# Designs tried in a protein design chat: VH-VL binders against Vitellogenin-1 (vit-1). Part 30

Target 1, 170 residues: Vitellogenin-1 (vit-1), of Caenorhabditis elegans (p55155r1310to1479)
Amino acid sequence: SVCKVQKNQIRTFDDVLYNTPLTTCYSLIAKDCSEEPTFAVLSKKTEKNSEEMIIKVIRGEQEIVAQLQNEEIRVKVDGKKILSEDYSAHQIERLGESDIVIELPEGEVRFDGYTIKTQLPSYSRKNQLCGLCGNNDDESTNEFYTSDNTETKDIEEFHRSYLLKNEECE
Key: E = the ipSAE of ESMFold2; O = the ipSAE of OpenDDE; V2 = 0.75 times the mean of E and O plus 0.25 times the DockQ between their complexes.

## First folded at step 16 (VH-VL; framework fv_cosibelimab)

Design u5 (from s2 with heavy chain S30D; at its last look DockQ between E and O 0.78; V2 from the best seeds 0.79)
Fold by ESMFold2, look of step 16:
Structure u5 (fold): chain C 170 residues (1-170), chain A 119 residues (1-119), chain B 112 residues (1-112)
Amino acid sequence: as target 1 above (170 residues)
Amino acid sequence: EVQLVQSGAEVKKPGSSVKVSCKASGGYFDIYVISWVRQAPGQGLEWMGVIRPIFGKANYAQKFQGRVTITADESTSTAYMELSSLRSEDTAVYYCARSENYRTPFDYWGQGTLVTVSS
Amino acid sequence: NFMLTQPHSVSESPGKTVTISCTRSSGSIASDYVQWYQQRPGSAPTTVIYEDNERPSGVPDRFSGSIDSSSNSASLTISGLKTEDEADYYCQSYDRSNHGWVFGGGTKLTVL
C-alpha cells in the first residue's frame, strides 16, 4: 500500500483522497501504532502557502530529516548533515539530484521536497497504522480515526488530532 | 523557549508510591526524548528510564525494572514517572530531562522534585 | 552494562588547567558520543561538552573534550580555571545494547 502527500492533498493507504492543508507545525503522516512501534513519518511545510515540505522519519532510535535546499535534498541524521556518499550507511538511497528513498523496517519513504510517498506491504500492518495516511484497513468509506482512536466523519477534527502541539509554529 | 516544569516536593511513607509530573512548554513534546534521572543527597546522577512520547513505550534501567513506570500524555505535553514500593533509599531529587534524539545531550532539565521517604 | 569511572575529586589553583577523566569499563569509548555536564549545588545539570568535543553556545572555549581510544577514556579539560568553575562534573554515554544512558560517578572540582 502507498500513501501520497502532495499539494495539500493526501491519498491514503486505503485510496481515500482528501485535502489536508499542512502547516509549519509537524503533522503525523504515518506511524506504526502497534504495541512495538518501529517508525513514524512526519511532515511540515517550509513556510505557510508553500508546497515545499520538510520530512522527519523516526526509525527506531535513528532520526532522518530532509528538505530541499537550492535544488538539492539536504539530509540530516540525528541532527548531523550527511553527504550523499554516506547515504547508504544510513539506509538512504539517492535517486537523483532531489530524490531520495529512506528505508523503513518493512517498507520505504520516497521524498523529493514536494511529494512524500510512503510504501508499506499491505499484509504486515493491517489495522496497526495511524496518522493522516489512515489505518490501512481496506475501507474507502468515511471512516476516519483520530489520534485517540475515535471514529469521525469530520475531516477537520481528524486533521487536527494528528497535528503536533507547538506554540511556536502556525 | 523550552521549559520543563515538575510537580512539587513529596513526603511519602515506606511501601507507598509517588508519581512526579513534568510539563513541557516551548517547542514540541511528542518527537523528543524524555528521561528521568535521580540524585540522592550528596550522590551522583542516576539514569532511571526514558520515553519518546510519539512511540509511547518506555525503557528502564535494570535497577528500577518492575518498580518504575514512565508515561507521557501528548494532549497535555506532560511526562510522568511513578516509583512504587518506596523505601528510604529512594529519598532523592528526581529530574526530568529532554534530548532531541538518542545521540544528543540532555539539554533541558526540570527544576527537580524532592521526594522524601520517611516513616 | 558498562560503567564510566571518574575521579571522585580534583582540585587546582585559579588560572591553571585541570583534566577530568572518564574511563569506560567494557566496550569502546568511541562507540557512542560522550557528553559532559556541570552541576552547581541546588541546580540541575547543564551541558558543557557534547558529541565528545563540541561546546554548546555560551560555554567558554577554555572548556574542551577529547577521546583517547587507547586508554578507553574521555577527558574534560578546563584551562584558565576560574572560581565559578567549582562544581560537580559528570560524563555520560549511551548504551545501545540496553537502550539507555550511563552517567559517570561524578567529579567534584575545587578551585583553591
Scores: ipSAE 0.722, ipTM 0.894, lowest interface PAE 1.4, mean pLDDT 90
Fold by OpenDDE, look of step 16:
Structure u5 (fold): chain C 170 residues (1-170), chain A 119 residues (1-119), chain B 112 residues (1-112)
Amino acid sequence: as target 1 above (170 residues)
Amino acid sequence: EVQLVQSGAEVKKPGSSVKVSCKASGGYFDIYVISWVRQAPGQGLEWMGVIRPIFGKANYAQKFQGRVTITADESTSTAYMELSSLRSEDTAVYYCARSENYRTPFDYWGQGTLVTVSS
Amino acid sequence: NFMLTQPHSVSESPGKTVTISCTRSSGSIASDYVQWYQQRPGSAPTTVIYEDNERPSGVPDRFSGSIDSSSNSASLTISGLKTEDEADYYCQSYDRSNHGWVFGGGTKLTVL
């Protein structure tokens, strides 16, 4: 199952395509919403009028932040900048100059500065996910559950529920 | 501006429990971690535990395992620390502190909450 | 599992340089970053050094941190000592076993 985020468009794990603009505030792209959460993928725009994004991946006890800088992906692990030569030590793979793969407990997150692909095995976290990528329940008819697990047909409401509060962002 | 505001001073009897709150304002709450640190009168700082609100998972110092519970309410951006089976040695100022993640330094502190345990 | 040991107190005259040590009992002091906090009476601690030798904004360059692997210790150095530097100072290091922290016992700095 793959969720793709690009140019204010999201294709969920259940292959539902919809438009929702990200903001300079973090939005929850995908999260393990099981009783024992294992990962979360968050993203925000670098600037209001840019399609460039910053991602934050929380896996286990680690935090990975990545963004494009000078045509290269810059990565921080637990707040510390790491060099590309050390990516493997953190289960991060560099593909080319501006594409990285961040390993998840199950699956991976691919990021090139503009596109976020979250890939999970077909068996992984079925009906246990939340966020803008949906619940991953193999059903395309019930895709929009808010953060409080309420179904909605309002995409704005859906996204708003996964928008992290921050007075300094818009 | 980020602020952590804690609940007021508490006076408790031995054997009772105390629950201290820490409300965060400004910035993000969910993706940061909140630690609790206490300081007995005239003594040093002692780390008690930490919670990552986004997951609701808390980790504790071994000394407090089974006696301390740290929780967070994302809707109110508030973290809580409950300490049970209080004893006189638990008399201290209790601080909440925020970090970006588990391995980054405490960048913001609450004002502290005095908990006095006396018979 | 480890402890951080600091001297109980240090004192020095204004304008002089003082150094506070923080010795790790087990494991390498260099394996995890050391932070230093300043605490004035009646106040919460504030960070003066993080990641061994980095200063937060607003902390004067009179404050510096260092690591000595040979003695398995970290040091906070305050040059050009000022009366306002009188405070308690705590070192801190990450505990991987519980994803938490260990504090040193604290050092009371008196400016004579």
Scores: ipSAE 0.862, ipTM 0.942, lowest interface PAE 0.6, mean pLDDT 95
ESMFold2 (binder alone), look of step 16: mean pLDDT 92; pTM 0.940

Design u6 (from s2 with light chain S31D; at its last look DockQ between E and O 0.81; V2 from the best seeds 0.83)
Fold by OpenDDE, look of step 16:
Structure u6 (fold): chain C 170 residues (1-170), chain A 119 residues (1-119), chain B 112 residues (1-112)
Amino acid sequence: as target 1 above (170 residues)
Amino acid sequence: EVQLVQSGAEVKKPGSSVKVSCKASGGYFSIYVISWVRQAPGQGLEWMGVIRPIFGKANYAQKFQGRVTITADESTSTAYMELSSLRSEDTAVYYCARSENYRTPFDYWGQGTLVTVSS
Amino acid sequence: NFMLTQPHSVSESPGKTVTISCTRSSGSIADDYVQWYQQRPGSAPTTVIYEDNERPSGVPDRFSGSIDSSSNSASLTISGLKTEDEADYYCQSYDRSNHGWVFGGGTKLTVL
């Protein structure tokens, strides 16, 4: 299952396509919402009028932040900048000049500065995910559950529930 | 501006429990981590535990394992520390502190909460 | 599992330089970053050094940090000592075993 975020458009794990503009505040793209959460993928725009994004991947106790700078992806692990030569030590792979793959406990996150692809095995976390990528329950008819697990048909409400509160960027 | 505001002073009997709150304002809450640190009178700082609100998962110092519970409410941006089976040695000022992640320094502190345990 | 040991107290006259040590009991002091916190009476601690030798904004360059692998210790150095520097200072290092932190015992700095 693949969730794709690009140009204010999201294709969920259940292959539902919808439009929702990200903001300069972090939005929850995908999270393990099981009783034992293992990962979260968050993203925000670098600037209000830019399609360029910053991603934050939380896996276990690690935090990975990635963004495009000077045509290269810059990566921080736990707040510390790491060099591309050290990516493998952090289960990060560089593909080409501006594409990285961040390993998840199950699956991976691919990021090129503008597109976020979260890929999970077909068996992974079925009906246990939350966020803008949906719940991953193999059903396309019930895709929009808010952060409190309430179904909605209002995309704005859906997104708002996964928008992280921050007075500085609202 | 980020602020951490803690609940007021507590006076407790031995064997009872205390729950201290830490409300965060400004910045992010869910994706940061909140640690609890205490300081007995005239003594040093002692780390108790940490929580990442987005997951609700807490880690504890072994000394407090089984006696301390750290929780967080994302809707109110508030972290809690509950310490049970209180002893006189638990008399201390308890601080909450924020970090970007588990390995970054404490960048903001609460004002502290005095908990006095006396018979 | 390790401890951080600091001297209980240090004292020096204004304008002089003082150094506070922080010795790690096991593992390498260089394995994890060391932070230093300043605490004045009746106040919460504030960061004066992070990542061994970095200063937060607002902290004067009189404050510096260093690591000595040979002695397995970190040091906080305060040059041009001022009366306002009188405080308790704590070193801190990450504990990988519980994703938490270990503090030193603290050092009381008296400005004579």
Scores: ipSAE 0.918, ipTM 0.956, lowest interface PAE 0.5, mean pLDDT 96
Fold by ESMFold2, look of step 16:
Structure u6 (fold): chain C 170 residues (1-170), chain A 119 residues (1-119), chain B 112 residues (1-112)
Amino acid sequence: as target 1 above (170 residues)
Amino acid sequence: EVQLVQSGAEVKKPGSSVKVSCKASGGYFSIYVISWVRQAPGQGLEWMGVIRPIFGKANYAQKFQGRVTITADESTSTAYMELSSLRSEDTAVYYCARSENYRTPFDYWGQGTLVTVSS
Amino acid sequence: NFMLTQPHSVSESPGKTVTISCTRSSGSIADDYVQWYQQRPGSAPTTVIYEDNERPSGVPDRFSGSIDSSSNSASLTISGLKTEDEADYYCQSYDRSNHGWVFGGGTKLTVL
């Protein structure tokens, strides 16, 4: 199962397509919401009027941040820039000039500055995922559960519930 | 600018418990790495445990395992530390502190909460 | 887990240089970053060195940090010592095997 974020649209793990007005504040794209969380994928726009994104992947005690800079993907691990020759030591793979794959415990995230693809095995954490990518329950209706696990028909309420609180961004 | 504001001083009896709050402002509380650190009078800093609010799971120093509970509430941007079965040796100033990740310094500290265990 | 051992106290005159050691008992001092904190009486600690040898904005360049792998130690050095440097100083490092932090015992710096 794949969740795709690009051009202010999300196609969820359950193949539901909707518009998402990402902001310069981080939003939760996908997270392991089991009792033993192992990862979270977050993203924000680089600028209010851009389709370009910054991705943050929290993987255990490790934090990976990536974005395009000067037409190349630049990666920080725990706040430190790393060279592409060191990517494999951090379970990151460069695919071409501006495309990377970040390993997850049971899957991966592919990112090129404009598109985020979160790919998990079909059996992985069914009904234990949360975020804008949905819960991976193989249902394309009643998809919208807010961050407090409340079902809603209001797409804006759903989006807002996964916007991380921060007083310094829009 | 990140700021951490803790609850006020407390006086407790041996055998009771105390719960100290740490309210954060600025930055992304959900992504913070929040530790609790105590300091007995005239003594050094002692790390007690940590939580990252987005995951909600805490880890504790072995010395405090079984007596300390650390939690976080993302909706109120508040972390909590509860210490049970209090003894006179638990008299200390209790701090919450934030780091950006597991490799960065504790760059913001609460003002400290004095907990006095007597009688 | 490991311990970080610091001298209990150090004293020196204004204008001189003082070095505070931080020795790791097991494993390598280089396994994780060493941070250094200054604490004045009645106040929370503040960072004076991070990532072994980096200085936060606003910390004077007379503060420096170093790592010596041969002695398995870190050092905080304060040159041009001033009376306002009188404080307690703590080193700190992360313990990956126990998923937590270790502080050194602290060093009281007295400026004579």
Scores: ipSAE 0.747, ipTM 0.898, lowest interface PAE 1.1, mean pLDDT 90
ESMFold2 (binder alone), look of step 16: mean pLDDT 92; pTM 0.938

## First folded at step 17 (VH-VL; framework fv_cosibelimab)

Design v1 (from u1 with light chain Q35Y; at its last look DockQ between E and O 0.87; V2 from the best seeds 0.79)
Fold by OpenDDE, look of step 17:
Formats: sequence, C-alpha cells, structure tokens
Structure v1 (fold): chain C 170 residues (1-170), chain A 119 residues (1-119), chain B 112 residues (1-112)
Amino acid sequence: as target 1 above (170 residues)
Amino acid sequence: EVQLVQSGAEVKKPGSSVKVSCKASGGYFSIYVISWVRQAPGQGLEWMGVIRPIFGKANYAQKFQGRVTITADESTSTAYMELSSLRSEDTAVYYCARSENYRTPFDYWGQGTLVTVSS
Amino acid sequence: NFMLTQPHSVSESPGKTVTISCTRSSGSIASDYVYWYQQRPGSAPTTVIYEDNERPSGVPDRFSGSIDSSSNSASLTISGLKTEDEADYYCQSYDRSLHGWVFGGGTKLTVL
C-alpha cells in the first residue's frame, strides 16, 4: 500500500485521491495508531507559497527530519545534521541527487522535497493507521476519519483534525 | 514563546499519591517530549521518565518503575506525573522539562512543584 | 546502566578559571553527548553546554565543554569567573539501555 502526497493532493493507502493544502504547520501524514505505535510521518511546507516540504519521521525513539536545500536533501537525525556518507548507518538511503528513502519498521518513506511516498507492506497495519493517508482498511467509501475516529465528508475538518497547532505557524 | 506551567505545591501523607500537571504553551506539544526531573532538598537532579505525547508512551527510570505514571493530553497540551506509595524521601521539587526529541537537551523547564511527604 | 560522578564543590576567585569534571562509570563517555546545566538557587536549571562543547545562544563564550576519552570524563570549563557564575552545575548524558537520562551528582561552584 502506498500513500502519495504531492502538490496539495493526497492519494491515500486505499487509493482515494483528494485535494488538501498543507500549511507551514506540521500535518500528520501517516501514523501507526495501533496499541503499540511504531512510526509517524509528518510534513509541512517550508514556506506558505512554496510547494517544497519538510518531513519529520518518527520511528521508535528516533526522529528524522529532511528538507531540500540548494537542490540537495538535508537530513537531521535526533536534531543532528548528518552527512550523506553516514545515511546507511541510520537506515536512510540516497537515491540519485535529490531523493532519499527512510526505512520504517515496516516499509519506507521516500522524499524528494516535493513528493512524499509512504509505502507499507500489504499486510501491515490494516485498519490501524490514521492521518491524512487514511486508515488503510481496504475500503475507499469511508476514507475520512478524523483524529478522534469520527467519520466525516468534510475534507477541511478531516485535515484540521490532523494539523498540529503551533502559535508560531502561519 | 514556549512556557511550561506546573501545578501548585502539594502536601501528602505517606502511602498516598500525588499527581502533578505541566501545561505547555507555545510551539508544538505532540511531537516534542516531556521529561520529569525531581530534586530533593539540597540534593541533585534525578531523571524520572519521559513521554512523547503523539504516541502516549512513556519511559521510566528503573527506580520509579511501577510507582510512577507519566501521561499526556494533547488536547490540552498538558503532561502529568503521578507518583504513588509516597515516602518521606519523595519530598522534592518536581520539574517538567521539554526537549525536541529523546536525545536533545531540556530547553524549557517548568517552575517546579514542591511535594512534601510527611506524617 | 552508568553513573556520572562530579566533585561536590569547587571554588575560585573572580577572573580565574575553574574546571568541573564529570566521569562516566561504564561505557565510553564519547558514545553519547554530554550536556551541562546551570542551576541558581530557587530556579530551574538552564542549559549551558550541549553536545559536549556547543553553547546555546545567550551563554557566554567563557563557558566551554570538553571530552577526555582517556579518563572517560567530560569537563565544563569556566574562564574569567564572575560572581554571577556561582551556581550548581550538572552534567547529563543519555543512557541507551535505560532509554533515558542520567545526571551527575552536581557541583556547587562558589566564587570567592
């Protein structure tokens, strides 16, 4: 199952396409919402009028932040900048000049500064995910559940429930 | 600006429980981590545990396992520390502190909460 | 698990240089970053050194940190000692086995 975020469009794990603009505040893209959470993927725009994004991947106790700078993906692990030569030590892979792959406990996140692809095995966390990518329950007719697990047809309400509040955000 | 505001001083009997709150304002709450640190009178700092609110899972120092519970409410941006089976040696100032992640420094601290345990 | 050991107290005159040591009991001191906190009476601690030798904004360059692998210790050095530097200082390091933090016992710095 693959969730794709690009150009204010999201294709969920259940292959539902919808439009929602990210903001300069972090939104929860995908999260393990099981009783034993293993990962979370968050993203925000670098600037209000830019399509460039910053991603934050939380896997276990580790935090990975990645963003595009000077046409190169820069990565921080637990707040410390790491060089591309050290990516492998952190289960990160460089693809070409501007793409990276971050390993998840199950699956991976691909990022090129503009597109986020979260890929999970077909068996992984069925009906146990939450976030803008949906719950991954193999149903496309009931895709939008808010963070409190309430079904809605209002995309704005859906996104708002996964928007992290920060007074410093625009 | 980020601020952590803790609940007021507590006076407790031995064997009872105390629950201290830490309300965060400014910045993100869910994706940062909140640690609890105590300091007995005239003594040093002692780490008790940490929680990442987005997951709701806490880690504890071995010394306090089974007796301390750390929780977080994302809706109110508040972290809690409950300590049970209180003893006189639990008399201390209890601090909450925020970090960007599990391995970054405590960049913001609460004002501290004095908990006095006496018969 | 490991412990961090600090001297109980140090004292020096204004303008002089003091060094506070922090010795790790097991494992390499260089395997995890060391952090240093300053605590004045009646106040919460504040960070003065992070990642062994980095200073947060607002901390004067009189404060510096170092690591000595041979003695398995970290050191906080304060040059040009000022009266305002009188405080308790704590070292801190992450324990991977504990999945949490360990503090040193603290050092009381008195400016004579």
Scores: ipSAE 0.873, ipTM 0.946, lowest interface PAE 0.6, mean pLDDT 95
Fold by ESMFold2, look of step 17:
Structure v1 (fold): chain C 170 residues (1-170), chain A 119 residues (1-119), chain B 112 residues (1-112)
Amino acid sequence: as target 1 above (170 residues)
Amino acid sequence: EVQLVQSGAEVKKPGSSVKVSCKASGGYFSIYVISWVRQAPGQGLEWMGVIRPIFGKANYAQKFQGRVTITADESTSTAYMELSSLRSEDTAVYYCARSENYRTPFDYWGQGTLVTVSS
Amino acid sequence: NFMLTQPHSVSESPGKTVTISCTRSSGSIASDYVYWYQQRPGSAPTTVIYEDNERPSGVPDRFSGSIDSSSNSASLTISGLKTEDEADYYCQSYDRSLHGWVFGGGTKLTVL
């Protein structure tokens, strides 16, 4: 199963399509919400009027931040820029000029500056995921559980619950 | 401006517990890393444990395993440290400290909370 | 698991240079960054060196850090010593096997 974020639109792991206007504050795209969380994927816009995104992947005790800069993907691991020849040491692969793959414990995240694809094996993490990508339970009507696990039919409330609080962004 | 504000000083009896709070403001909370560090009178800094609130599970120094519980409440941007079965040797100033990730310094410290354990 | 060992105290006159060592007991000092903190009495610690040799904004350039892989140690050097530098200094590094942080024992710097 694949969750795709592009052009203010999300197609969830359970194939539910909706509009979500990301902001310059990080939002939770997908997270392992099991009793032993192993990863989180977050994203924000580079600017209010851009479709260009910054992605943050937290994987265990490591964090990976990537964005398109000067027409090339730039990657930081734990705050330090790394060169493409060092990507494999951090379970990152460059695919072409502006496309990277970041390995997850079960699956991967693909990013090119404008599109985030989070891909998990279909048998993995059923109903143990949370975030804007939904919970991967094969039930399209239950995709709208807020961050405190409260069911809502309000897409704006759903989106707002995964927006990280920060006084210094939108 | 990032600030960490801790709860006030406490006086406790041996065998009881203390829970110290650390409220963060001026930035993100859930994706940062919060550690607890103590300092007994005349002694050095001693790391006690850590939490990354977005994951919610803490790691503890072996010395404190079984007596310390570190938690975080993302909705209030507050971390907590609870130390149980207090002894006189636990008299110390307890600090919370924040880092951006596991490879960055503790750049933001709370003001410290004095916990005095006496009968 | 490793320990970081610092001298208990160092003393030096104003205007001179002092060096505080931080020796790692096992594994390489270069495996993870070393950080240095200054603590004055009654105050929380503050960072004076991060990533082995970088200074936060506002820390004077007379503070410097270095790594010596052959002795498996890090050093904090303070040149042009001032009386305001009198404080306790701690080195710190991350221990990946413990999923936690290790502080050195601390060094009391006396300026006289």
Scores: ipSAE 0.657, ipTM 0.861, lowest interface PAE 1.5, mean pLDDT 88
ESMFold2 (binder alone), look of step 17: mean pLDDT 91; pTM 0.918

Design v2 (from u1 with light chain S31D; at its last look DockQ between E and O 0.92; V2 from the best seeds 0.80)
Fold by OpenDDE, look of step 17:
Structure v2 (fold): chain C 170 residues (1-170), chain A 119 residues (1-119), chain B 112 residues (1-112)
Amino acid sequence: as target 1 above (170 residues)
Amino acid sequence: EVQLVQSGAEVKKPGSSVKVSCKASGGYFSIYVISWVRQAPGQGLEWMGVIRPIFGKANYAQKFQGRVTITADESTSTAYMELSSLRSEDTAVYYCARSENYRTPFDYWGQGTLVTVSS
Amino acid sequence: NFMLTQPHSVSESPGKTVTISCTRSSGSIADDYVQWYQQRPGSAPTTVIYEDNERPSGVPDRFSGSIDSSSNSASLTISGLKTEDEADYYCQSYDRSLHGWVFGGGTKLTVL
């Protein structure tokens, strides 16, 4: 199953399309909300009026941050910039000039600066995910559960529940 | 600016429990990690445990396993450390400290909380 | 699991150079970054070195860190010693098996 974030639109793991603009604060795109969390994918806009995004992937004890700079994806691992030649050592793959793939414990995250694709195996974490990508329960009729696992029809409320607090965000 | 503000000093009897809070302001809370470190009078720093709030799971030093519980409330940006079965040797200043991840330094510290255990 | 061992105390006159060692008991000192913290009486620790040899903003270049794989140790060097440098210094490193951090025993630096 694939979740796609692009141009203020999100297509959830359950193939539900909806509009929600990201902000300059991190939003939780997808997270393993099982009893044994394995990953989290977060994203924010680089600037308020830009569609360019920054992603943060947390896998185990490792943190990966990626963003587009000068037509090239720059990657930091645990806060330290790494060169493209060292990507493989960190389970990151370069695709073309401006795309990267970050391996997850199960699946992967693809990023090109503007589009985020989170891909999980069909069997992976069914009804155990949370975030803007939904819970991955194979149901499209009840897609929006807030971070406290409350169903809502309000997309703004849904997004707010996954917006990380930061007093310095614009 | 990021600040960590801890709860006030505690005086406890042996066998009781203490729960110290650490409220973070400024920056993100959920995606960083909060550690607890104590320091007995005239002694060195001792790491107790760590939590990454976004996952809600904590790791503990073996010495304190079964006796310490570290939790975090993302809604209030507050981390907690509860230590049970207190002993006189638990008398110490307890610090919370933030780091960006597991390979970055503790860049912000709370002011410390003195916990005194005496009969 | 590993331990980090530091000397209990060091002393030197102003203007001189001091070095504080931090020896890892098992595993390689190069496997994980070493941090150094300064603690003055009645205060919380502050970072003076991170990632083995990096200085945070505001820390003077008199402070430097190094790694010696042959002795499996890290060192904090303070040149041009000043009275204000008198403090306790702690090394720290992440223990992957522990999923947590280990501190050295601390070193008391006295400026004579």
Scores: ipSAE 0.886, ipTM 0.947, lowest interface PAE 0.6, mean pLDDT 95
Fold by ESMFold2, look of step 17:
Structure v2 (fold): chain C 170 residues (1-170), chain A 119 residues (1-119), chain B 112 residues (1-112)
Amino acid sequence: as target 1 above (170 residues)
Amino acid sequence: EVQLVQSGAEVKKPGSSVKVSCKASGGYFSIYVISWVRQAPGQGLEWMGVIRPIFGKANYAQKFQGRVTITADESTSTAYMELSSLRSEDTAVYYCARSENYRTPFDYWGQGTLVTVSS
Amino acid sequence: NFMLTQPHSVSESPGKTVTISCTRSSGSIADDYVQWYQQRPGSAPTTVIYEDNERPSGVPDRFSGSIDSSSNSASLTISGLKTEDEADYYCQSYDRSLHGWVFGGGTKLTVL
């Protein structure tokens, strides 16, 4: 199962496509919402009128932030820039000048500055995922559960429930 | 500007409980790490426990395990610390503090909440 | 698990240099970053050094941090002492085995 975020659109783990205008505030893309969470994937736009994104991956006690700078992906781990020769020590792989893969406990996140692909095995975390990518339950009619796990038909309520509160953005 | 505002001072009897709040503003809340730290009069800083609100699970210093409960409410950007079975040695200023992650500094602190335990 | 030991107090004259040590009891001081906090009376602590030797914005470059693996310690050095530097100073490090933090006992700096 793959969730793709690109060009103000999301295709969920359950293959549901909808428009979501990401903002300059972080939104929750996908998270392990089990009783023992292991990861969260978040993203924001670099600017309101840009298709370029910043990704944040929280993996255990480690935080990875990546964005495209000067045509090359810059990666920070726990706030400190790391060089591409050090990526493997942090379970990150560079695939060319602007593509990286960040390992998850089960799966991976691929990012090139413009597209986020979160790939999880189909069997993992069914009904225990949450975020704009949906719950990965192999059902397309129940993708719109807000962050408090209530169903909504209002796409804007759904989006807003995963927008992280911050007074300094958007 | 990031700010952590704590609830006011409390006077408690031995054996009771206290719940201190810590409201965050001026930045993100859910993705950061909130610790509780206490300081008895004339003493040093003592770490009590931590929560990352987006994950919702707390971890506690062994000394306080079983007596402390740390929670967070993402909708109000507020963390809470409840300490039960209070003793006179629990008299202290209780701080909440924020860090970006586990290996980063506590870069924002609440103003502190004095809890006095006396009979 | 480990403890961080600091001297109870240090003192020095204005304009001089003082060093405050922070010794880790077990495991290596280099295993995780050491942070340093300044606390003035009646106030919450503030960060003066993070990641062993980095300064937050607004902290003067007369504050510096270092680690010494051979003595298993970290140090906060304050040069050009000013009377406003009179405060309590705490070192701190993360303990991965406890999933939590350890503070040093604190050092009272007196500027005579």
Scores: ipSAE 0.645, ipTM 0.868, lowest interface PAE 1.6, mean pLDDT 89
ESMFold2 (binder alone), look of step 17: mean pLDDT 92; pTM 0.926

